# VH-VL binders against o94451r108to261: the designs that were tried, part 13

Target 1, 154 residues: o94451r108to261
Amino acid sequence: YSRPFAPVVHSRIRFRKSPFYDILEQFNAPFVVPACVGTRNTISFSFHVTPPALSKLLNDPKQYRVYLFSTPSETIGFGNCLMEFPTPQMELRINNQVAHANYRRLKGKPGTTNPADITDLVSKYAGPPGNNVVIYYMNSTKSYSVVVCFVKVY
Key: E = the ipSAE of ESMFold2; O = the ipSAE of OpenDDE; V2 = 0.75 times the mean of E and O plus 0.25 times the DockQ between their complexes.

## First folded at step 4 (VH-VL)

Design a9 (framework fv_trastuzumab; at its last look DockQ between E and O 0.03; V2 from the best seeds 0.00; counts 0 for: pae E 11.7 > 2, placed apart)
Fold by OpenDDE, look of step 5:
Structure a9 (fold): chain C 154 residues (1-154), chain A 117 residues (1-117), chain B 107 residues (1-107)
Amino acid sequence: as target 1 above (154 residues)
Amino acid sequence: EVQLVESGGGLVQPGGSLRLSCAASGFTFSDYYIHWVRQAPGKGLEWVAYISSSGSYTYYADSVKGRFTISADTSKNTAYLQMNSLRAEDTAVYYCARWDYDAFDIWGQGTLVTVSS
Amino acid sequence: DIQMTQSPSSLSASVGDRVTITCRASQDISNYVAWYQQKPGKAPKLLIYYASNLETGVPSRFSGSRSGTDFTLTISSLQPEDFATYYCQQYDNLPYTFGQGTKVEIK
């Protein structure tokens, strides 16, 4: 089973395919998490859940999730982006709630990091305050691009 | 009573502009997606655009992209459709409709837009 | 875009008749289909959502069903007030698309 990627007005990040989920939509333009060494940094952005995605989240919650993806910014142009977070010690907040995820990849094994499941923290309606993402981090030597995607899980 | 009321329709020449309004009452406008759907005379329904008032997110049908702009004023509980570069094929009754996650449950009465020389 | 091919375009029926209208989606859209009724000079009215859920206030003679990519609206016993045009709509993906409509006329 394969679904075409929903039309988006944002620049799409092409992540490596996973056997566990299919990316159906990308809710936001890639947000850059800049490198930060020796100091703490905080970034914030918002994303919108589309009507089709909302319908699926509410009607078929076991099949659909909202994941936060991250990849080194330098890899975006290559079209086979690997999941990697700025730092395993980062803190992710969705709508002021802490998201619990494992941001660490296996040692020596790129691409073993899972996206952060933020489904339960995402607003399930169109009204305020919307969906705000905040990332607290430090000691990230590279720039990363972060997107929130709507996925179908298997 | 929950309702939507469109206004602003009329006769306009090709290439002209028109601004439609959709006033909501009986519910909080910003809590819902508001869509525009149009219907040419004697024809079927065509989805045009939607807006999420809270997030100021918009999406358009290809047939109107670049020409139409959907917007909202939450203080007035009103959505708008600015239509520029109008064409004859844009002639239609324009409905605004509330999307309640799985259907258009509330529709306005519609406002007629006629594009003709 | 997802096409919703609706059939028939029109039909004539009598009060008490069983009426069936079908929409076929161009791809798998799960249950994300709604049905609307429209009377002349009026806005569409929601009848069915999520393929088979009856909207509140809609008579039980209306029902929706799905078989793969085929969606069916059924009126078990046509009433005088049911003569109208009916539309299916998919909301699996944007842009939302409607069927061509089915006009149910009195025989």
Scores: ipSAE 0.863, ipTM 0.944, lowest interface PAE 0.5, mean pLDDT 93
Fold by ESMFold2, look of step 5:
Structure a9 (fold): chain C 154 residues (1-154), chain A 117 residues (1-117), chain B 107 residues (1-107)
Amino acid sequence: as target 1 above (154 residues)
Amino acid sequence: EVQLVESGGGLVQPGGSLRLSCAASGFTFSDYYIHWVRQAPGKGLEWVAYISSSGSYTYYADSVKGRFTISADTSKNTAYLQMNSLRAEDTAVYYCARWDYDAFDIWGQGTLVTVSS
Amino acid sequence: DIQMTQSPSSLSASVGDRVTITCRASQDISNYVAWYQQKPGKAPKLLIYYASNLETGVPSRFSGSRSGTDFTLTISSLQPEDFATYYCQQYDNLPYTFGQGTKVEIK
């Protein structure tokens, strides 16, 4: 059982708009990645790709993708959240396969971190058991909220 | 233009208190972490404390735990370091610095704290 | 706490010399090292992060490298404005710690 988190969280996250993709659907309620100082931590959660999204993914995978987003939990209630991973000291696995993403932002330029494109790692079946996300991380000085979204890319 | 400006340093007797301020401008305060780093005269750099961008999370060096308190007022874009029970070994220039996940990329000018009788 | 042992404590060199400063971590810290330059009476200035990445606006004569727990800052051709004290800093674990500094004097 997950412990209720102190920060107020919403069921959806509004990210700053991007010219490179449109967010069409959020597959999961934001999952909190707690701050972790001086030790390593592991979290996991699952999500399901909805049947309508799955149809688009199967028929047009160049334009329809599955992205994993992250933002500091403290910013969610204030809208226009920026994409930021918890720490550069992390590894993301989807269905036990390592995702290759750039976890760093450009210095002095918040919102320059791209979400992780995990499309090729997610199951192409709706329903149970879904997709498993595991994050191994260290030295995140804030709590982050993570969502997996269906997107259209340009 | 991005800058941090410290204030509140000065001379204080052992056992006394001071509060330092770190005023931020030119960046979104909630996007970054603020740390305090100090440098005793003629000595190297020593990390002191940090506060999360929300002000909700703090962490302190063992040498200052229980005596120093870091805080932030996001409406004023300002971080604070309350220093109590000051000792001679706390004499230093105190810098506030912005942490961007990989480095202290912006530093204030520093404010001198001298603890002596 | 992770100790960062920096050497040498000081050095003198001529303009144009290649200067090398080393910093040894007391344990494996991956690439989580930054390097700073500090001139007298001024705050530190970031040079290098993530062991080898050059900060924007820093001259390309500065470079950083890692071999195991040994980290190196190199100035390929020392310039008069490079007179300063240099610090390494680890950020693998809190508390973050600095090397004790290397004072570089221009002859």
Scores: ipSAE 0.007, ipTM 0.564, lowest interface PAE 11.7, mean pLDDT 86
Fold by ESMFold2-Fast, scan of step 4:
Structure a9 (fold): chain C 154 residues (1-154), chain A 117 residues (1-117), chain B 107 residues (1-107)
Amino acid sequence: as target 1 above (154 residues)
Amino acid sequence: EVQLVESGGGLVQPGGSLRLSCAASGFTFSDYYIHWVRQAPGKGLEWVAYISSSGSYTYYADSVKGRFTISADTSKNTAYLQMNSLRAEDTAVYYCARWDYDAFDIWGQGTLVTVSS
Amino acid sequence: DIQMTQSPSSLSASVGDRVTITCRASQDISNYVAWYQQKPGKAPKLLIYYASNLETGVPSRFSGSRSGTDFTLTISSLQPEDFATYYCQQYDNLPYTFGQGTKVEIK
């Protein structure tokens, strides 16, 4: 029996296309937010902004943003994944700063939930050391996969 | 004074290994990406690899993936390039360089690596 | 990978001449180009970043410009210390790539 191959770090989640942005780069391998019923849970991971992305964020900040995406883990092998957060009862912190985003699902309107715009919380001064993501949450009935992406906005 | 100083170059046989060091001084090492760029004798510049200042994130040119490993020791303000399975085509002056958002603003003096039988 | 093609590969010039070096990207890279000067036996030195911004301490006779995917480095009045090889570099995407270099030689 051969040992399992490590998953490709650049395993990409294919989200439903948006007319408002294009996903240019995914900074991390999908990170699992486990189901958590009846208790609070915390997950953390890190990502780094690549040198080209950092140049773009500094020189063309109106065109480029860093967004955090989430989708049910069960669907990441399929294309056209829906942007959906694990639970409205969550707090997202980037580098120990609270990210303000709408984590509410709009039932009956798939794909209308926006990713979290974390651009202003990404450390531009200390950019190369990497950025810490912490999600505090309660009452997620299934697991989700989270990725941080570099996007071009229109 | 901001500077980078390379060391560790030399003559090595094909298939051999060599480790280059890049010592940083005069700036906060952990605020910058450190890159390696090489130049074969009489040829142009070729990007090799980078490491994030924390030493946690790396990226390699396809020509060196699986053979070269970049690392950093932040307590010594030093980046390293471990070169394994060296080939004649790896013969070059190796520069370490600091990436400052839009450019390589600080370069080391370079260290010559010659891979020859 | 993004390819950067420089022209000419070499040129001969006299002190006081206007020198123009061109670099063409294989795709749209916006302004993400830097230019470096390299003298024999020395490390490269930054001249221009973000296509047209002059690095601190670099003489004002150096300038950079962009037209689409074409990038130009101009030396308005060549000085003796300017005889060197010049490289463009794109930083729109990894891997970072350089032009093949343009050698500016004494006529």
Scores: ipSAE 0.712, ipTM 0.885, lowest interface PAE 1.1, mean pLDDT 88
ESMFold2 (binder alone), look of step 5: mean pLDDT 93; pTM 0.951

Design b0 (framework fv_trastuzumab)
Fold by ESMFold2-Fast, scan of step 4:
Structure b0 (fold): chain C 154 residues (1-154), chain A 117 residues (1-117), chain B 107 residues (1-107)
Amino acid sequence: as target 1 above (154 residues)
Amino acid sequence: EVQLVESGGGLVQPGGSLRLSCAASGFTFSDYYIHWVRQAPGKGLEWVAYISSSGSYTYYADSVKGRFTISADTSKNTAYLQMNSLRAEDTAVYYCARWSYYAFDIWGQGTLVTVSS
Amino acid sequence: DIQMTQSPSSLSASVGDRVTITCRASQSISNYVAWYQQKPGKAPKLLIYKASNLETGVPSRFSGSRSGTDFTLTISSLQPEDFATYYCQQYDNYPYTFGQGTKVEIK
């Protein structure tokens, strides 16, 4: 049983299954990105990569990644949540470095947006409190919930 | 040449303390995780602890958690294992080993720690 | 913890024999297994990594293979310098765990 880091029991968001990856672990409790219309807002939180996840990232970096997921907050109680960023007018920073990802929703194809691959921005050397996440955004008409997950890619 | 050299082992009474050192040479110390693996006389190998390449992440076997502390001084290319509240069951040859992403590719020669009255 | 059960605990063999050592993981660990050779009074030496990859400088008579959660180390034609204890190790998850060892001794 005993692990040096007791798993924090997070409220797990159940995303729509992807043929390209499996979500193996969620590193943080869903973090709310509040609705923000006509002005700019900023939110920040931290997460840590667990020792088991770190071991897999180091021993098989081709198969394992760290992804940032987002979904409308009102849907997180339902399974099959859609991957959708709060607004295309956003900037994601991990440890003060810009994450380059496509934050635009594809018209007519909800849930086809890819999560942000932040693996290369995650500090392999960060002990607690871990890696810092900052989201700068504007013009989000509803609230979103954000989680950082450990994934196996295919 | 790439090598790891342990030192600091010896005879200690139960409840005592010892500090082991693992000196690295021939490679960039801060690029690798350094682990400690022990072997009781006539027994098999047991993983003890690691320290990440930057020193920011550590992990311990349950049998030593709370008693042992791993640390590193990258300016001296040396990892340390501080062993407190030693028990007879801690008697072993202690190896430091370099984790090369897929295996322990370089091992030190080992240093013997004997815990007895 | 992931348990690595190694068999046999010991075996007696002659020079030229084919020797097979088996290691069974208590759960799926993909190919994350390494094999080490240890001679009396010496540190372990890496032989095989990622289940079947031969470490540089290790003789080609050594090979590793995987079938599900079963891993095997094979020595195709035992040489005098191969009398030693062999250990498997999983690195799928912490704590890293080793098999109990197989002693290969002279018949």
Scores: ipSAE 0.000, ipTM 0.498, lowest interface PAE 16.1, mean pLDDT 85

Design b1 (framework fv_trastuzumab)
Fold by ESMFold2-Fast, scan of step 4:
Structure b1 (fold): chain C 154 residues (1-154), chain A 117 residues (1-117), chain B 107 residues (1-107)
Amino acid sequence: as target 1 above (154 residues)
Amino acid sequence: EVQLVESGGGLVQPGGSLRLSCAASGFTFSDYYIHWVRQAPGKGLEWVAYISSYGSYTYYADSVKGRFTISADTSKNTAYLQMNSLRAEDTAVYYCARWSYYAFDIWGQGTLVTVSS
Amino acid sequence: DIQMTQSPSSLSASVGDRVTITCRASQSISNYVAWYQQKPGKAPKLLIYKASNLETGVPSRFSGSRSGTDFTLTISSLQPEDFATYYCQQYDNYPYTFGQGTKVEIK
């Protein structure tokens, strides 16, 4: 539970503004996906959807979504961060269900990669332990930072 | 060296209980989904259950749901499969396996569970 | 549940033979197939993941391919250590399911 006079504040990543959505809330502190060359690696973390956000998801599913964002860790202090996944050789699971998203970067079109829409994989159960995120990957030459955000879509 | 070692198998009568252990070494097991896969004598592989990384979620095959419980002790890097109300059809070698990037990359040696009078 | 059907259930082959095992999914599963080798009394060993990717340390004579919902494991030149049972597995959805296995026996 987050109150108006006692809001939960996370270290915020400032992504490049999109005409298709607004980021309303970031559910977790940036989670580091470390570089991994020549082997497989797995990272895991959890997040909780706040009760107000959960209510909006249930009542207005066309307007509100939960997106997973990724950006190179070296850039998170700069603002205007580009959406970029660690490697196309990855698998994202939310509550042990595969999230089907495009993890590949388009050549010559920086900033055109969409965040992963994980809304349908998010638990509608408000109790513990929350929502589990697992990223399986290989061949990432640099570290990335990952956040889960509540967004309003247009 | 990365390995999984099962223990706890044995002979039990129908309706009985057994608890299997899966001890991980050479890696942090809580960073991975740990699964149980069984194989009846002379038969193929059948998926049984998983426990998610950090132990947050569990899921079971319909054939064992309500009878088997998977759990983990992060401090011991060990996963457990508590098997209750055992039936003859549960007779199998039980493997624990690590799920990593599109496959079960590490398997334990297996432990035999025989349910018989 | 997604059903994985392997063919043949068994085959006899000689050292040096090309062996092909097929696995058909009951529905579309993209490339989410792994192949395992199992020798008597041993745990399965990963050979191929994501339909066609060779696991590190696995000999290059093993290869995997996909055509629609059909998946194939090929051993280009069978060696004595390759006589074993082979399983395909889908991981597109839970429950994870395996093919019934293909036993590769000495002729």
Scores: ipSAE 0.006, ipTM 0.543, lowest interface PAE 13.2, mean pLDDT 84

Design b10 (framework fv_trastuzumab)
Fold by ESMFold2-Fast, scan of step 4:
Structure b10 (fold): chain C 154 residues (1-154), chain A 117 residues (1-117), chain B 107 residues (1-107)
Amino acid sequence: as target 1 above (154 residues)
Amino acid sequence: EVQLVESGGGLVQPGGSLRLSCAASGFTFRDYYIHWVRQAPGKGLEWVAYISSYGSYTYYADSVKGRFTISADTSKNTAYLQMNSLRAEDTAVYYCARWSYYAFDIWGQGTLVTVSS
Amino acid sequence: DIQMTQSPSSLSASVGDRVTITCRASQSISNYVAWYQQKPGKAPKLLIYKASNLETGVPSRFSGSRSGTDFTLTISSLQPEDFATYYCQQYDNYPYTFGQGTKVEIK
């Protein structure tokens, strides 16, 4: 599977290395979650799992996962991006099913948050319209960029 | 002030069609999922359909799938429910409602659809 | 589809009474339940979201709780304006489903 033409730097977010997983593929261009102060907001987008990634998920589901990553939009150009969700007051839905993940960050410890594991919510059918992502949130003082990635876990 | 106002209800014969409108004011319409929920006379609430924020997705209850179509015109801040092949069991008050942070926080006043010969 | 079974279907109560309405989900839905109040001829009004969170502007006599797949709406001291029909709703998955409603009537 090959992607359409795109600038490498702007199409892929470079997250800080983790000892617990390797990012193998990013399924979508970064999607902006706008700042939302003192009110509620909802954003949605879609992504497709590539046929090679889908094959690995079906044949080796303990080793391969689909994770949703988030990082402050202001940092995506510099690499070594920290995993950080917009707000602990959020809900993530994949294909209209709730993703149960911890969106809370520790005070004084930015980047200690794990990405959301959405593997069990992803469609096992490769085809349109793909996988629907919805984020409900409130009280985000800055914008964030969200990507869905195929990962190998250890 | 945030509000939703429905219109387009009325009396229609079985097999007929109606288009309901849901006009939003006081908020950015495209940022929210807009749903239709109906209530038959003397009965409970039944979810009908949604159109997602930014208009990317629609979804329908099995009872109306293939007969009803939900759409939105974000420039007019209005959602629509096109109802075709209407049946007596579609008789209900139809509410449009905004989905926001775990609930329907704003509801319209409802518009009555009566399907009768 | 996720079934929401609400009980009782109706109850009679007096002003000042403590009223409890229950709702049972047919499967695990975490805390993704909202409660609505509906008066005759009016649209539903949000009371509680995410099982136990009170909506802004709703009187503190209303509260929600969860135990497994069982959800409860409590009115600690019933007021005249609280005579209405109450609905629970799950939003764990589509289609969104409601309980059949509980009518709270004057005794």
Scores: ipSAE 0.005, ipTM 0.516, lowest interface PAE 14.1, mean pLDDT 84

Design b11 (framework fv_trastuzumab)
Fold by ESMFold2-Fast, scan of step 4:
Structure b11 (fold): chain C 154 residues (1-154), chain A 117 residues (1-117), chain B 107 residues (1-107)
Amino acid sequence: as target 1 above (154 residues)
Amino acid sequence: EVQLVESGGGLVQPGGSLRLSCAASGFTFYDYYIHWVRQAPGKGLEWVAYISSSGSYTYYADSVKGRFTISADTSKNTAYLQMNSLRAEDTAVYYCARWSYYAFDIWGQGTLVTVSS
Amino acid sequence: DIQMTQSPSSLSASVGDRVTITCRASQSISNYVAWYQQKPGKAPKLLIYKASNLETGVPSRFSGSRSGTDFTLTISSLQPEDFATYYCQQYDNYPYTFGQGTKVEIK
């Protein structure tokens, strides 16, 4: 017989508001991507799509997406976190498939990076441990926190 | 054909425990969320809990948190509701229902739980 | 929690009548509303999903509509088999919540 996972109240990261999307739900507790200078590192975690999010993704796929967000860990206690990936020298994989996203700041300006749209790589019916997220990276001077969120796009 | 069948209901004293089962036939649990919805005699429908197809994600109504535990065995196509510390207010017909992305499209026949001395 | 307020609590109508049941959400829930029919001693049966979509096998006299946070179930021409209690349900967010139910009695 299967044992249900303990209910987890995820600490929410409050990102700066975007005119292009609203964050409706955060699927995982913030996962730390440690600083890594001069070496390569890999982190891995999992998340599940909730029933309300699943219904919206399947019934209104043009309006709802699953985005992966990242922000410097030192800022997650504040209400205006900027969307920034740990390093442009990274590869994101969802369920062992490469996510093609722009991990660079636009012309080096903080807060201009879009979250990674991973919607088409997500298995809505993933069993334990759920959808697998793997980040391969090099040359991150500070720690980042990563969350997967359900968003409504405009 | 496609069916959910509940079992395990009965009479139990306040403070007692009871485990309900929900067996599926004609489909597998692998791609569905399974929910429990109850209905007190002469009253409306009240959502109780859900579990994802893998058993990995659960959620409970505030009225039952800490007392009820939902689980599933996907290899047996069976979901369970373990009810502890039962109260008179838990007296209801308990329905197992399948969530098919847009609604509860398949419901079981219900099993009556009576909490009384 | 999202509250679903259903009205009326009961109504009586004759065969052939147009019946309207309303359900008001306490906050914006887009179109994420389903309607169910429950006959005495039976489990609920799905009628409408996503506010206005008719479930396969449900008679065309049933329809759903939305105006803001107000949702309506309409039976265009009541039949004897439509004696039942009707429930709305939101699935915009958990916990999932139902309206209190509307009992439809045929005179």
Scores: ipSAE 0.040, ipTM 0.645, lowest interface PAE 6.3, mean pLDDT 86

Design b12 (framework fv_trastuzumab)
Fold by ESMFold2-Fast, scan of step 4:
Structure b12 (fold): chain C 154 residues (1-154), chain A 117 residues (1-117), chain B 107 residues (1-107)
Amino acid sequence: as target 1 above (154 residues)
Amino acid sequence: EVQLVESGGGLVQPGGSLRLSCAASGFTFSDYYIHWVRQAPGKGLEWVAYISSSGSYTYYADSVKGRFTISADTSKNTAYLQMNSLRAEDTAVYYCARWSYYAFDIWGQGTLVTVSS
Amino acid sequence: DIQMTQSPSSLSASVGDRVTITCRASQSISNYLNWYQQKPGKAPKLLIYKASNLETGVPSRFSGSRSGTDFTLTISSLQPEDFATYYCQQYDNYPYTFGQGTKVEIK
């Protein structure tokens, strides 16, 4: 009586190139963080670290990382998407552990925000349903799309 | 004991469709990523697609993207490759293979797909 | 895509010979390379994983090594059952790519 798995086809968000990292793989379909004005909201989703990414993380942990990216949802159909979180008033948890990242725009300029480095919070051996992502937030004026990516750092 | 068995290959005309099955025996396929790899007659190996152990994630070679769909039925311990809009260049032996951490450690026997008028 | 180039495309050898097959990656892939053996009409069989590790049940005459982006499969003393086609495969990034194959045939 089990339902056959429907394959999930992930559309890739194309972020602006960074001199500090290359995005090698996107682990999940863009997950919408809806606008939330005057109230708080919580969203949750899961992702899996693929076997090739797992091999690299285990063998070369200084060269490879897992980053969480965010960009305004209205722009995901275009290239050169800006790395921008929904609101500085957010908390990110990976497998029930708080991720310490800077969700504010650096120097107040668009596109200067770094993705959240969640590598040390990721269970590299997580079975189904995978690694759990929870975002608590408030006062987001527009919707955002969030993806978890495997990156090579320089 | 541990094996993968493909079925569903055959002769099909260009533009036609075919569904391949990959039945796992002696292990639970939802513990592994399952891949399809093909080999045209007299040619080398070409990676086609994968489905994750959870069944939630898939990835396709550019040559088949939009035409092929990989899926799985965990209750039957079987993965499928639905092939639509088949072309002559899709003629190949199609192998189902299990990815175990570093490598394709178990392969099926292969099933021949011939796309010809 | 990462291109894998094998050399030679074919070679002739005698039983007891030392055989070396090379595989070159178009970019750095670290040690993320496997070697497979394929006999006519059969599925490929894993020989070496992660550049230099011998798969369980594979004879010790097979070995793998790496130098930068160049990888070598060595058969120290060729046996009659070793006449086959050999493929390298990278798993550094998707799409996974294979070399074009090296056919080892009898002299």
Scores: ipSAE 0.008, ipTM 0.529, lowest interface PAE 12.3, mean pLDDT 85

Design b13 (framework fv_trastuzumab)
Fold by ESMFold2-Fast, scan of step 4:
Order: structure tokens, then C-alpha cells, then sequence
Structure b13 (fold): chain C 154 residues (1-154), chain A 117 residues (1-117), chain B 107 residues (1-107)
């Protein structure tokens, strides 16, 4: 007998609702950024912007954006997931270009960080090989799950 | 305004003990690794120890392993370096410094530890 | 441990001179080198990170470069406030190690 039970694994991560954006589509299955302490680590994965999302980005680029989200992997099945990066000591690159984002929590509170806006770094071509994501990091005491999402901003 | 302030340095006999404090303000303490770096009079910089942002992981230079212990109290935004079995070669200005992935972007003013009879 | 060998140990220069300081790593460390300036009685100040990136607030006369395991700090036109000791540091692996320092003195 096991209590508490393990959470149901979701292919889509359900983040806490924001008044500043709505998540319309998730482009990739959650990608695990494993814990790493005392050494540096690098992970990479790819994603494709779907043709409908690409059309909206091209026709209304100020209303639609592409954001990269992160949350502790242990919470992925519970819903209402908090936006939290693996470590404030990380570098995110999209198609070999640095993404400038604030990877820290406001006053140390979980869920107060914004997702990384990578819209201007994303290829506007929906075909292969897609978009390359590389995360360089150290000093993550737990694993995180990362997804790239299509959002509508307000 | 980011600030690190060291305290606790002084004159101590060989074999003695001393505890250094590093009080942090102006940033979220638990988001950064805190390191101790020392400098002997007229000499270069030597890395001593770190404590991770979570406080769960520590690492020490071989010259101080078993004698020095780094710790942190996140409720007080303060890191500590407990120095035991002090030797003459431990005489140095001790700096605490914040590591921001690519470098030590903020340093304290330093606190002098003199180990002498 | 990774050894950082810095040269020269000291140099004398005049205001307006181009100054170069070199640091050699004992093994491959990619771009994981930072450079610091230290004035007498003061804590070090970060100048350059990741071999060639200028820290915010640092004058543009400072630059860093890499060639294999050789790293160079250049001051294109030395100013009076630049007379100080400079240190390189590797952060590829623990323990973090510093060069022995280069003292830039007035002629």
C-alpha cells in the first residue's frame, strides 16, 4: 500500500493562470532538466512551431508570443504548476542566440518569475530541423521540466 | 543595492578557532552560491569554499578540508565560515563573494584574520 | 587542479599605453575565465567574464580574448585609475583557481 499516491503524468503541463497571458498551445512534451550540483551540465532539445501558430505570429506579432516555461518535475502532475527556472545560474540559447530573461524569484517567492520570451529568437519556418534549445546550468538541487508554449499576451 | 559585509576577523593563536560571518542584503540570498576567497598579505587570491544557493551542498579547498566548515542561515541572509585548528598560513584577508554563474560580481570588504603567537 | 599561469608578474606603463596581460590554463577550460582588478586595500572588481564579455559599468578600453588555453586581458589606452593588480580566474572546475596576479605600475 502506498500513500500518498504518485501523481498522474501529463503530456501537457498545467501552469498557474496569469493575468498577463493565456497559454494556447504547448509545442513539446515536457523535457527533463536533471539535478546538477558541483558541476556544469548542458541539455538540449528541439521544438517546431505549428503552422497555425506560425500564421498568428506572422499576422499579429505583438499579440502572440512564444514563451519557455519551467517547473519542478515533481509537481508536473498536480496542475496549478508554478513558473520556476532550474537555477538563477543558467544560460538559455535558442538557435544559438542568448535569451535574455530574469531567472530569479522575486524576493525568493516561488511562482513570481516570468517565463522566458523567446519569440524573436524562434525561426519563423515550421519545417525541419525546427528550433534548437540549449540550457547551460549548474547548481540545480532538483529536476525541472521545460516546455515551449504559444501564448496570447495582454 | 547589493551588499556583502564580513565580520569576525581578528588575531588568534595557532591551533585556535574563529568564526567569520557574511551578511548579505539587497538581493535574494537563497538564489546565489556564496564563496569565501582569501588573500595572504602581499599575495594573490585563493579560493576557500562555497555553499550552494539551497544551503545543501558545500565544497572546500584541500588546504582547509577538515578544519573549516561553511554554513548559512537563510532567515538571516548570512553565511558563516567556522575556522578550526588555525595555522600561520591561514593568515589572510577573507572575502565573501557572490557567484553569478560567470563570475564573482559582488564582494564584501574583507575581514583580516591573523594567526600568530 | 587547473593551474592558471599569469604573465608578466609586473609591468611599468604610462598613461595612454596599450597594456596586455596573458593567462595560460594547464588544460582546456573553454571560455570559463573571468578577469578582476584589485586596488590596494580594496576587494577585487569583476571586469570580464566568459573570456571576452565586458561586465556592466566597466570602461570599453578593457577587453578579453581567448586562443586555445591562452587568455588575454587588454587595456587599449591606460588611464590613471587603471594602475592596479589584475587577476585571471578559471571556473571550469573546482577548486576555482586564480593566476598569481599582474601588477600594473606607473613608470
Amino acid sequence: as target 1 above (154 residues)
Amino acid sequence: EVQLVESGGGLVQPGGSLRLSCAASGFTFSDYYIHWVRQAPGKGLEWVAYISSSGSYTYYADSVKGRFTISADTSKNTAYLQMNSLRAEDTAVYYCARWDYYGFDYWGQGTLVTVSS
Amino acid sequence: DIQMTQSPSSLSASVGDRVTITCRASQSISNYVAWYQQKPGKAPKLLIYKASNLETGVPSRFSGSRSGTDFTLTISSLQPEDFATYYCQQYDNYPYTFGQGTKVEIK
Scores: ipSAE 0.000, ipTM 0.487, lowest interface PAE 16.8, mean pLDDT 84

